# VHH binders against Probable endonuclease 4 (nfo): the designs that were tried, part 5

Target 1, 285 residues: Probable endonuclease 4 (nfo), of Persephonella marina (c0qri1)
Amino acid sequence: MVKIGAHVSSSKSLDLVFDRGREIGADTIQFFLSSPRSWHWKERSDEEKELFIQKRRETGISPVIAHSSYLFNLASSDPVLRKKSINGVIRELKLCEELKIDYYVIHAGKSKGLKESEAVKNIIDSVKEIFSKVKLKHTFFLYETLAGQKGEIGKTTDELAQLMEPFKKENTGVCVDTCHIYSAGYKINDEEGFYSYRSELSKKIGLENVKVIHCNDSKTPFNSKRDRHEHIGEGSIGYKGFEFFLNDEYFRRLPFILETPKTADWDIKNMERLRRLIRTAPVAQ

## First folded at step 1 (VHH)

Design a31 (framework vhh_7uia_1)
Fold by ESMFold2-Fast, scan of step 1:
Structure a31 (fold): chain B 285 residues (1-285), chain A 125 residues (1-125)
Amino acid sequence: as target 1 above (285 residues)
Amino acid sequence: QLQLVETGGGLVKPGGSLRLSCVVSGFTFDDYAMAWVRQAPGKELEWVSSISGSGDSTYYEDSVKGRFTISTDNAKNTLYLQMSSLKPEDTAVYYCAKDEYYSGHRGSYEDFDYWGQGTQVTVSS
């Protein structure tokens, strides 16, 4: 069975993510550990943490995924911002370990006037510092594929391979976002483009290192370099791209998370749309 | 060239309401998300709310959910923040900002290209 879910609100209390996930019929969920555009961190009570663990067990929702704050830039040449980002990631990862959160998804960083090679070096140095201070025994640290907007690091498979190379002995991997890769120039909505991209992931990263699929259609055209999410089937990717991922012998084993617009009951509609694209999966031989 | 002009700030008592407006020129909302961010005295910038270019998706900082409403009038190139049940801790300079990289529920990394001059909101008795 393919596990499909959505990004849900964590407002008021973290344990409520399971109630919200259950309400929409999600198999798996993603959420923020705090307000994603604020440096304010809310310490969680032991009671809230116990309730989170209890509700996870009661709902059976699994795996669970945390998304990092939008404010972090591990590539930053500004030492104040980079130190804040490193400390913020450390804080988030410690909570992930404590709560047994399976995956932590992060945008690696933006160059912001740096040469791309210097930005990559800064990210690697930042992540080395993070792992020196946090032992990941359960949670996997996942770099997300990015759309190729100005200065973004992680927009190509080659960049992601460079970021991962020093950390092969750590719990690291990649989150593939369908809107991002389509906008970055991977034609995943036709057969040749999908298998070309899959082959590139296999050769440069290793398929086993892809851990989460973000399912977003795109408001903007192929190779637009824009990060504009749309409802499943309503955007430029269309149903065929999602059908390829959902029926792939490897990708079908991963959690599929919607980050589509949250108006009305669209998460329910989009999950239903994805489920309709699933065929009886062959047993891997 | 690109310009954002905020209005609507002022002095209000706790529990009161204010409506902030931001008139944008030099670009349209169709291609870009818009945000409200604030800075209280002696504190860092704090994101308050964002709206997608289509107006279909809105997002709020936890402390303002249920009290603030972000909206756009795309024909007027105007962004609004309707603030209700105001608290002393809402006292800040409020800025509107063009958010280059925000899309969908999660959006992308936060990066504000252009900011307005700000409008002061003071909540006190």
Scores: ipSAE 0.014, ipTM 0.299, lowest interface PAE 7.4, mean pLDDT 86

Design a32 (framework vhh_surovatamig_d1)
Fold by ESMFold2-Fast, scan of step 1:
Structure a32 (fold): chain B 285 residues (1-285), chain A 124 residues (1-124)
Amino acid sequence: as target 1 above (285 residues)
Amino acid sequence: EVQLVESGGGLVQPGGSLRLSCAASGFTFSDYWMSWVRQAPGKGLEWVATISEDGSEKDYVDSVKGRFTISRDNAKKSLYLQMNSLRAEDTAVYYCARDEYYDSKGHYEPFDYRGQGTLVTVSS
């Protein structure tokens, strides 16, 4: 019932993400469209694109999610970097549309010496330019919740609401990362904190606009403002936090993606850990 | 051809220091994020540290923060890892790796371009 999966390698060929997802027993997958740390873009062959569509159908893995390059900064005051970032996002979104990728997850940007209000304005202006050049008919553009590391924009629900406000008519939404929100100061690992956060999302963003859950435990304590992912149940969040999301009447309908450390078949183990937390009925409201 | 050659490993006492080096060739070194990855005996690959193309951004696995320092010299096409306060659990083969499909948020996948590795043994 609940779709659980992980971020998988797209190295060598995009179609291989389905083989990699199937190997670990994933229901849903996330991947990068290109190297997340290189400005080099590789044009994909028609054969590779056709094989991607074919393997998606054969494996039944769905929805599929693309994560943006980490080099992009839509808030940048450097016009060269901001233009490169805008063009990079446009390029990635066009490929998402071609491949019928369901969700595109992006970190909104970093202030890097700007006032936060100016960084937010720059992001909104950047996204307006992006949507003027790419019409999203299938793919949803999702801002990811961030941990609150130095200069990060998107670390509070209020910031995300500001970023989304001009684009309510577009295919836009939010990706909630459990490690990020815990580190940013939302105590999702107890009942009161979970329902408080859920209520805040509902009131300020609208639950229908939350499209993807990134399932990561945290190596660092609550409100640490650090982005360090840990295996499910082995970090500071613990099993209860994930149990709340997996059994929620709304969140249980979303894809749950692991971005936990990739050693010793941990994706298989972490998915099994998540599956064991699922109950027949959702958690009582 | 992409080539990465590591050096600087060896046997060291607990609390000691080592500096690993990696010489890169066959690609434009200054265009890529670079990482150090290690594999302890009987374990899988573990990401250790990463550095941006210009050296302005660095990240580390929590167990080495404050003890290890990653750096690069783009003019020399070289990557470095200064390892201080070494512990028995740091014993591993250390690989220099070029980043293509790696997630610096604590998620990673096997690196396509890495060297032969250099062995670091921390023992009394």
Scores: ipSAE 0.015, ipTM 0.294, lowest interface PAE 6.8, mean pLDDT 87

Design a33 (framework vhh_rezetamig_d1)
Fold by ESMFold2-Fast, scan of step 1:
Structure a33 (fold): chain B 285 residues (1-285), chain A 125 residues (1-125)
Amino acid sequence: as target 1 above (285 residues)
Amino acid sequence: QLQLQESGPGLVKPSETLSLTCTVSGGSISSGDYYWGWIRQPPGKGLEWIGHIYDSGSTYYNPSLENRVTISVDTSKNQFSLKLSSVTAADTAVYYCARDESYTDRHGYYEFDYRGQGTLVTVSS
């Protein structure tokens, strides 16, 4: 059974993510641990943490995924921003371990005028410091595939392979976002492009290291280098791309998370659209 | 220093078009990678996202309102506006203009770094 869910609000109290996930019929959920646009961190009470664990068990929603703050830049040459980013990630990962959150998704960083090689080195050094201070026994640290917007590090499989290489003994992996890879130049909505990309992931990263699929259509065309999410089937990717991921022998075992535009019914509608693309009979060959 | 200010009529008759303007001061609409949009709160209910516009000029609307909503930007006046056609009593709400530094459309709930103080619009005869 393919697990399909969505990014849900964590506003007011962290445990409410399970109520919100249940309301839309989600099998799996993603959320932010704090406001993704503020450096303000809200310490969670023991009561709230216990309620989070209790509601997870009661709802059966699993796996659960945390997305990092948008403010972090592990590539930063600004020592103040880099240190704040490192400390922020450490804080988020400690909470992930405490709450048994399965996956932590992060955008590796932006070069901001640095050479790409220097930005990559800064990210690796930042992550080395993070893992020296947080032991991940449960949570996996996942670099997300990026759309290729100006300065983004993590837009190619080669860049992700470089970022992962020093951390093969740590709980690390990759989150693949369908909108991002399509916008970055991987033509996943035709058969040849999908299998070419799958082969590249297998050879350069290892399929077993892909842990989460962000399931988003694209408002912008193929190879646009723009990060603009659209409803399933209403963007430039169309249904065919999603059908390939949902029926793949490996990817079908991963959680599929919608980050599509929100209204009361759109997550439900998009989840139904994805479920309709899953083959109802096993394919023997 | 950045401030957003809603302006427009506080009373609109049923079937008419509601027109609101957001004036931005202390910053430029054309600077930075932001989206600028509208949210509303009907009496006794939660916040509802109406739509937003990116600096590229691309617009995105709440599907429940898409046939009635137009958002536009006038960079020369440092303003953006909302038009909501064929209004009914259900459109009575406090309307807020807002800016968000989020570079993705992914979370779908309207989180914003700056918001106007809000303007009450009553739809009645």
Scores: ipSAE 0.011, ipTM 0.217, lowest interface PAE 9.2, mean pLDDT 86

Design a34 (framework vhh_7yz9_2)
Fold by ESMFold2-Fast, scan of step 1:
Structure a34 (fold): chain B 285 residues (1-285), chain A 123 residues (1-123)
Amino acid sequence: as target 1 above (285 residues)
Amino acid sequence: QWQLVESGGGLVQAGGSLRLSCTASGFTFDDYAMGWYRQTAGNEREWVAFITSGGDTTYADSVKGRFTISRDNAKNTVYLQMNSLKPEDTAVYYCAAEDYYGSRHSYEEYDYWGQGTPVTVSS
């Protein structure tokens, strides 16, 4: 069974992510550990943490995925912002370990006027500091593929390989976002482009290091360098791209998370659309 | 089918105040995070303020202490209270809606945008 789910709100209480996931029929869920656009951190009570663990078991929703705050920039040349970002990630990862969250997804960083090589170095140095302070025994730290917007680090497989190279002994990996890679210039919606990208992932980072698929169609064209999510089948990627991932012998074993626009029933509709693309036989290479 | 309608812009003297409003329709407002952006001629659109569905706020350094973002879920409206206005605050102000609290979309991009409301601050 392919596990399909969505990013759900974590507002009010963290345990409510399971109620929200169950309401939409999700097999797997993603959420934020705190407000993603605020530096405010809410310490979670032991009671809330126990309720989170209990509801996970009761719902059977798994794996569970946390997404990092949008405010973090591990590449930052501003020492105040970089230190806040490092401390924020450490705090989020400690909670992930405590709650047995399976995957932590992060945007590596933005160059913001730095040379890309300097931004990559800063990210690596930031992540070294993070792992010196948090031992990941359960949670995997995942760099997300990015769309190639101004200054984004992580938009190519080569950049991701550079970021991962020092951390082969750590629980690290990659989250592949279909909208991002399509916008960055990987033509995953035709057969040749899909298998070319799959081969590139296999050769440069190892296919086994891909842990999560974000399923988002794109409002913008191929190679647009724009991060604009659309409903499954209504964007420029179309159904074929998702069909390739869902029926791949490796990718079909990963959680598929929707981050499509949120109206009351669109997650249900998009999950149904994805489920209809699943074939009983694997896609031939 | 969605709509964001901004109001409250106009001409104001330096040191004065304006309150911008943005009323949403066609989606479940309570589930959406809301932001304000501004754009001056010849420059890229810049982020001003953000409020989550839960009410947490974040501000650009240029407006901290002068601007306050708030929301009224009963009215499906987000507000930007602009105090101690400066000529450099002159811009077209845009309301934006993120799909909901907990969306992973970058704060530099939003799902839905208003048409913009001009604000002119004279010396």
Scores: ipSAE 0.013, ipTM 0.327, lowest interface PAE 7.8, mean pLDDT 87

Design a35 (framework vhh_7zox_3)
Fold by ESMFold2-Fast, scan of step 1:
Structure a35 (fold): chain B 285 residues (1-285), chain A 124 residues (1-124)
Amino acid sequence: as target 1 above (285 residues)
Amino acid sequence: DVQLVESGGGLVQPGGSLRLSCVASGFTFDDYAMGWVRQAPGKGLEWVSDIDSGGSTGYADSVKGRFAISRDNAKNTLYLQMNRLKPEDTAVYYCAKEDYTYHGKSYDEYFDYAGQGTQVTVSS
């Protein structure tokens, strides 16, 4: 069975992500460990952590994915921001390990006036410091593909390969976001473009290192360099792009996470839209 | 049970000032980032400003240096002080609570907002 789910709210208590995932019929879920736009961090009680583990088992929702704060910039030339970002990632990864979260997704960083090569070096140095302070025994640290907005590092497969090279002995990998790669200039919504991109991933990073698919249609055109998510089938990618990923021999084994515009009804609708694109429909129970 | 009630809009001359207020209920106000978004007639939503739980602020380039966001956690109230108003600031202003659910990567799709907002009209 292809695992399909969505980003769900983690407000109030982390264990509630499983109730929220169950409510929308998700097989797998993604969430934030804290407010994604605040430097404030809330320590979680042992009781909450135990309830998280219990509800995971009870619901059968798996794998579970954490998304990093939006505030982090591991490429930053500002030593205060870069140190806060490093400490924030360390804090989030320690909680991921405690909760046995399977994947941690992060935007590598933005150059902010640095040469791209210097930004890449800063990210690598930041991640070396992070792994010196947190040993990942369960959680995989995943760089997300980015749309190519100004200064973004991680917009090409070559950039991701450079970021991963020093850490091939660590639990590292890539999260592929369909809206981002389409906006960055990979035409995944036609057969030739899809297989070209798949081949590029295979040659430059290894397919086995792709761990999560973010399923987002795009409000903006191909190669727009814009990060604007749309409902499945209603954007510029259209159903065909998602059909290719969902039916691929390798990608169909990965969790598919919606980060589409939110109402409770739209996650249900978008998950159903994705399920309808799978060529081998599940047997009715 | 989240409720956000905006007020303080009105008709004002170019160069004038208004102070918007938003009274929040149904959640622990000081735990959440809050913001203001606006919608001009026939236009999409535009993020204006935000303030996190720690008091750190952000502003759209179009309002930077003219608007000031603030919060009073004891009163569960968010404010937007709007100075040197321009006709281009004419819009319905919505108070927005942080949504821990990921919508998309643009600010205008990140925040929950409620009610009819408060109308600001800048006209000579």
Scores: ipSAE 0.013, ipTM 0.319, lowest interface PAE 6.8, mean pLDDT 87

Design a36 (framework vhh_7uia_1)
Fold by ESMFold2-Fast, scan of step 1:
Structure a36 (fold): chain B 285 residues (1-285), chain A 129 residues (1-129)
Amino acid sequence: as target 1 above (285 residues)
Amino acid sequence: QLQLVETGGGLVKPGGSLRLSCVVSGFTFSDYAMAWVRQAPGKELEWVSSISGSGGSTYYEDSVKGRFTISTDNAKNTLYLQMSSLKPEDTAVYYCAKDETYYYDSEGYYPTDEYFDYWGQGTQVTVSS
């Protein structure tokens, strides 16, 4: 019932994400639509797009999630970079709509010497332009929770609520990354901290607007402000944090995506670790 | 103390070549992925290239593919960037960086985040006539 999967390669042909997801036993998958470190965009053939739709149906892997390029900065004060970022997001979202990709996850932006308020304004203005040029009828645009590294916008629930406020009538939401929120200062690995964070999400964003959970343990301590992903149970969060999310009445209905280190058989091992934390009875309130 | 020391930069004409070196101390070099990142005047940091801790896998930003080669000498604890066919657009301060975060797809190695640990002051590369 709980959908668990991982970030998989989209290399060579986009339809191969389903073969790769099936090979590791994933229920749901995430991938990049193009190389995340290059501005080069690979046009996809009609044959590849048809194979993508066919293989999605044949494998039953769902929901399907795209992660944006790492090069985008919607907060940028450099007009060339911001225009390239806006155009890149528009291009990615158009492909998402065409392929019926369910969720698009993006890092909102980095201030890069701007005042926080100016960075937030630039992100909102960038997203307004994006939505003026692409209508989201299927895909949800999700701001990801960030770890609080230098200049990152989206590291607190209050920042995310501010970014979402103008777009409540659009297909928008939030992707919660367990490593990021733990590193940002939300103690999700103890019971009080988990329910405090859940309550904050409910009050400031609305639980229904949380659409994806990224399951990453943390190499670094609580409130480190560093984004360092670790295998499930081997980091500072430990099994208890994941157990809370997997057994929560609401969160258990969301896709859980691993972005843990890709050495050896670790995606299979980490998915098994997450599945072992699921209880057959609901967690007591 | 962890230390990264970049050298080898300088002034070169378009089409020229330079070899950058980064000497690493204070940790076991082969245990970590290493990267070259650059910052052009007035621009944001740009990832250039990465090499796995084993040295077996190399990855490049599209604009430098075929022109730059990243390599390691584990015995000397040194990371290299051989740069050829240099363009004015390659003008930047180049930093070597240690990075433990990663994501491997069949196109290559990509960090799971954009965070790079680095200690050095960088080395300036200027490509002009």
Scores: ipSAE 0.007, ipTM 0.282, lowest interface PAE 8.7, mean pLDDT 85

Design a37 (framework vhh_surovatamig_d1)
Fold by ESMFold2-Fast, scan of step 1:
Structure a37 (fold): chain B 285 residues (1-285), chain A 129 residues (1-129)
Amino acid sequence: as target 1 above (285 residues)
Amino acid sequence: EVQLVESGGGLVQPGGSLRLSCAASGFTFSSYWMSWVRQAPGKGLEWVATINQDGSEKDYVDSVKGRFTISRDNAKKSLYLQMNSLRAEDTAVYYCARESTYEYDFYSGDYTYEAFDIRGQGTLVTVSS
């Protein structure tokens, strides 16, 4: 069974993510641990944490994925922002460990006037500090593939390999976002482009280090360098790109998470669209 | 300094044509997506058309598809909007805009701030008899 789900709201209480996931028929879910646009961190009660654990068991929804705050920039040359970002990530990862969250997805950072090599060095130094202060026994720290918007670090497989190299002994990996990689210049919606990208991931990162697939169609064209998510089949990627991932012998074993626009019942419709692309038997590489 | 200077606006009758130009300076023009946005009297900003770095990809708001054409000349650091079959509803101040880097909030479907970080002073297009 391929596990398909969506990013769900964590507003009001974290345990409600399971009720929301169950309501839409999700096998797996993603959510934010706090408001992604605020530096304010609200401590969670022991009762809320216990209810989270109970509802996870009751619903059978697994794996569960946390997405980092939008405010973090681990590459920042501003020492105040960088320190706040490091402390914020540490706080989020400690909660992930407490709640047995399987994957933590983060955008590595933005250069914002730095040379790319300096931004990469800052990210590595930031992550080194993070792992010195929080030990991941359960949760995997995942760099997400980025669309290539100005200054973004993590837009190429080579950049992700550089970021991961010092942390091979830690619980690290990558989250592949279909909209991001298509926008960044990987033509995953044709057969040649899909297998070329898969081969590149295998050689430069190791296929086993890919842990989560974000399923987003793209409002913008191939190689646009823009991050604009669209409903499955209604964007520039189209159904074929998703069909390749869903039927791949390795990728089909990973959680598939929708981050498509949240209007009406679209998560239910998009999950059904993805399910219809699954073949009765996996397609071997 | 970073500047965008629009020109080519004016008074035109319905069915007429105008060509808007935008001269960019102070930045690497060829590295940015560029857009035309407009503001009609008493209304908010409306996106009109976008073009990627090399001109291979173009998008338009539905109301102008088939009538307007966006183009760019990276050697001249210039952006253009060819407007044909103009209608009274096209009356607006037209702005040349440089797209900014932003965080896309997929949950809300909106960006965390406006998509444009630099905008010119605008050029007025009036479509009237």
Scores: ipSAE 0.017, ipTM 0.340, lowest interface PAE 6.5, mean pLDDT 87

Design a38 (framework vhh_rezetamig_d1)
Fold by ESMFold2-Fast, scan of step 1:
Structure a38 (fold): chain B 285 residues (1-285), chain A 129 residues (1-129)
Amino acid sequence: as target 1 above (285 residues)
Amino acid sequence: QLQLQESGPGLVKPSETLSLTCTVSGGSISSSSYYWGWIRQPPGKGLEWIGHIYYSGDTYYNPSLENRVTISVDTSKNQFSLKLSSVTAADTAVYYCARDTYEVDYWSGEPYTYGMDVRGQGTLVTVSS
């Protein structure tokens, strides 16, 4: 069956993500390992780590996905920020390996006045340093597709292919965010646009390297270059885009994670909306 | 324009749970661009951040308070709430609700210091017998 879940709070203790996932009926979950707004790193107790492993087994929630802090910029020309970002990612990946987290999702970086080629080089150099210090035996390091906001690196399939090229023998891949690619200019909510994008992923990255789908509708129009998430079916993408991903021969095998606006009820409603788009009857050839 | 208003009891007994609600008007709480949070000022002391909630449902609490604090949101009422359990006299303070930006400075890549770009008037909570 298609695994659908949501980003859940990791506040107070990491093991609580499984209780929170179970409360909303999630098959799979995503969370932050550290505050996305703080450079403060909380060392986790052995008791908390053991409880995390135990609750994962008891709930059956899988795969498990960590999202990186929003503070990191692996492209930064500022040596202090770049070093903090590299060290932050190293810390997060070491915890991912220790907890057997399946996927780690990161925004590659922002150019911030650098030439795009220089920003790409800085990201590649940063990731080389990271992998020299952390060996990924279990966790996959995933670049996320970005909406094309000013200076963002990772907004095109070509940019992502460049970032992945040096790391073909490492546990690397891509997380596709539906709101981001729609805002970046991929018209995934019509049939031609969806299959065009799928073909581009296949040719430039390889479908097998796409590991996670972030399911977000868009508050803003197609090609807006803005990152504004909306409830499933209530935004500019509408149900069709999600229906294409959920019923695709390859994508239906991936975890689908909601990062939609939160209430106690909306994750449950949005997961139900996604589940209703899955075809259960035989379809015409 | 956006306005925030605190409501709740002005007097709470020691060991009880303090419950405050913030009503948001002039804007929607269901925004992916903002955190919605609580800060307090004890008499004669500086501002202390309590916590905030993000559109992803993630709550982030002051580590000194995290075992006693719960922040929740009700988008149908355009409100968010604070519960602080096991209160003592040290919890006596003026409590403010606030809108906080999640934004990282795009050009520097540095996080903004807590923004609290819109704040309620504050409500005095006294913990006493």
Scores: ipSAE 0.000, ipTM 0.240, lowest interface PAE 10.5, mean pLDDT 86

Design a39 (framework vhh_7yz9_2)
Fold by ESMFold2-Fast, scan of step 1:
Structure a39 (fold): chain B 285 residues (1-285), chain A 127 residues (1-127)
Amino acid sequence: as target 1 above (285 residues)
Amino acid sequence: QWQLVESGGGLVQAGGSLRLSCTASGFTFSDYAMGWYRQTAGNEREWVAFITSGGSTTYADSVKGRFTISRDNAKNTVYLQMNSLKPEDTAVYYCAADTSYEYWGSDTLPESEYDYWGQGTPVTVSS
């Protein structure tokens, strides 16, 4: 009963994500609400929104996850970019609420020459403004773990804990990406490293605040600080890392989303690879 | 150190052709999707063409049928062949490296937020 799925295209119409998810046999899906190619916001028709809700019910695909545009930088020292980013997140979250999307995943931001403490402050101030303008009744706002590429904020559990601290009463949480944490320096593919990381999440964030697992193997080595996704079992993490997450008493209850390379029907193959790693059957029949 | 260097821009008459090149250094070029973007004064950067690590291509509607993107992984170079040039193609052309396209497809191509940008090469198309 572990829910496994993938990032699917939202091209042409948002309701098509359910048809695309069904085609690959996904239990759960992730998609973008708008093209990250453009700051242009597409207003969705009421018909499209109703079709989205209808197809969700018909397919039974759940939970449903939206990923933020990659253009946003909530840490930006450029007031124009930061304002555009804040407004963009507000628009995306309002649509998430309208469509009853369960989780919204965002990269917190990049320092771009700021001190890390100043970047963190800017992100917190940006998120305060966002939540002052959007009431989240259903959707959870999730900071994603980042690989530690230059200037990235959210690469350590301590940074994520700082970002979450002011918003404990809001629908907030964390999305853990296996490639990102491995590249950031958490050795999740050995037993000691996995349980050390799990313990750190429990103590600094609270396990209940981890809501989504992104399942990506890594093209680059441990502690590379690079965000390069690979097919399950073909990268530096290997099968063992995914086996730990899939069989963990807590993490096994979360949606597992593939963001692996989109060539030659690999989502079907990677989902099959993940399913084969499940050692512990769900207690429910 | 990541570096992208564009070349091949210049002045050309309407109906003419130019071939832009972008040479990468400091990273494993074959692993990255590569794109061409252009910018006119006072406007945001506009996406033109994209090529995945696997060689699949996507084009903006304004250039389909006229521009061709290609890559040579042995030379760490991406090219933009521009045919039937129009005065409206006048812009500074930028090369960019992006891994996100490989995971998300064409509907997630970023237009303006990369750390791996070239310095740009100007193209002027006269009437």
Scores: ipSAE 0.013, ipTM 0.346, lowest interface PAE 7.3, mean pLDDT 86

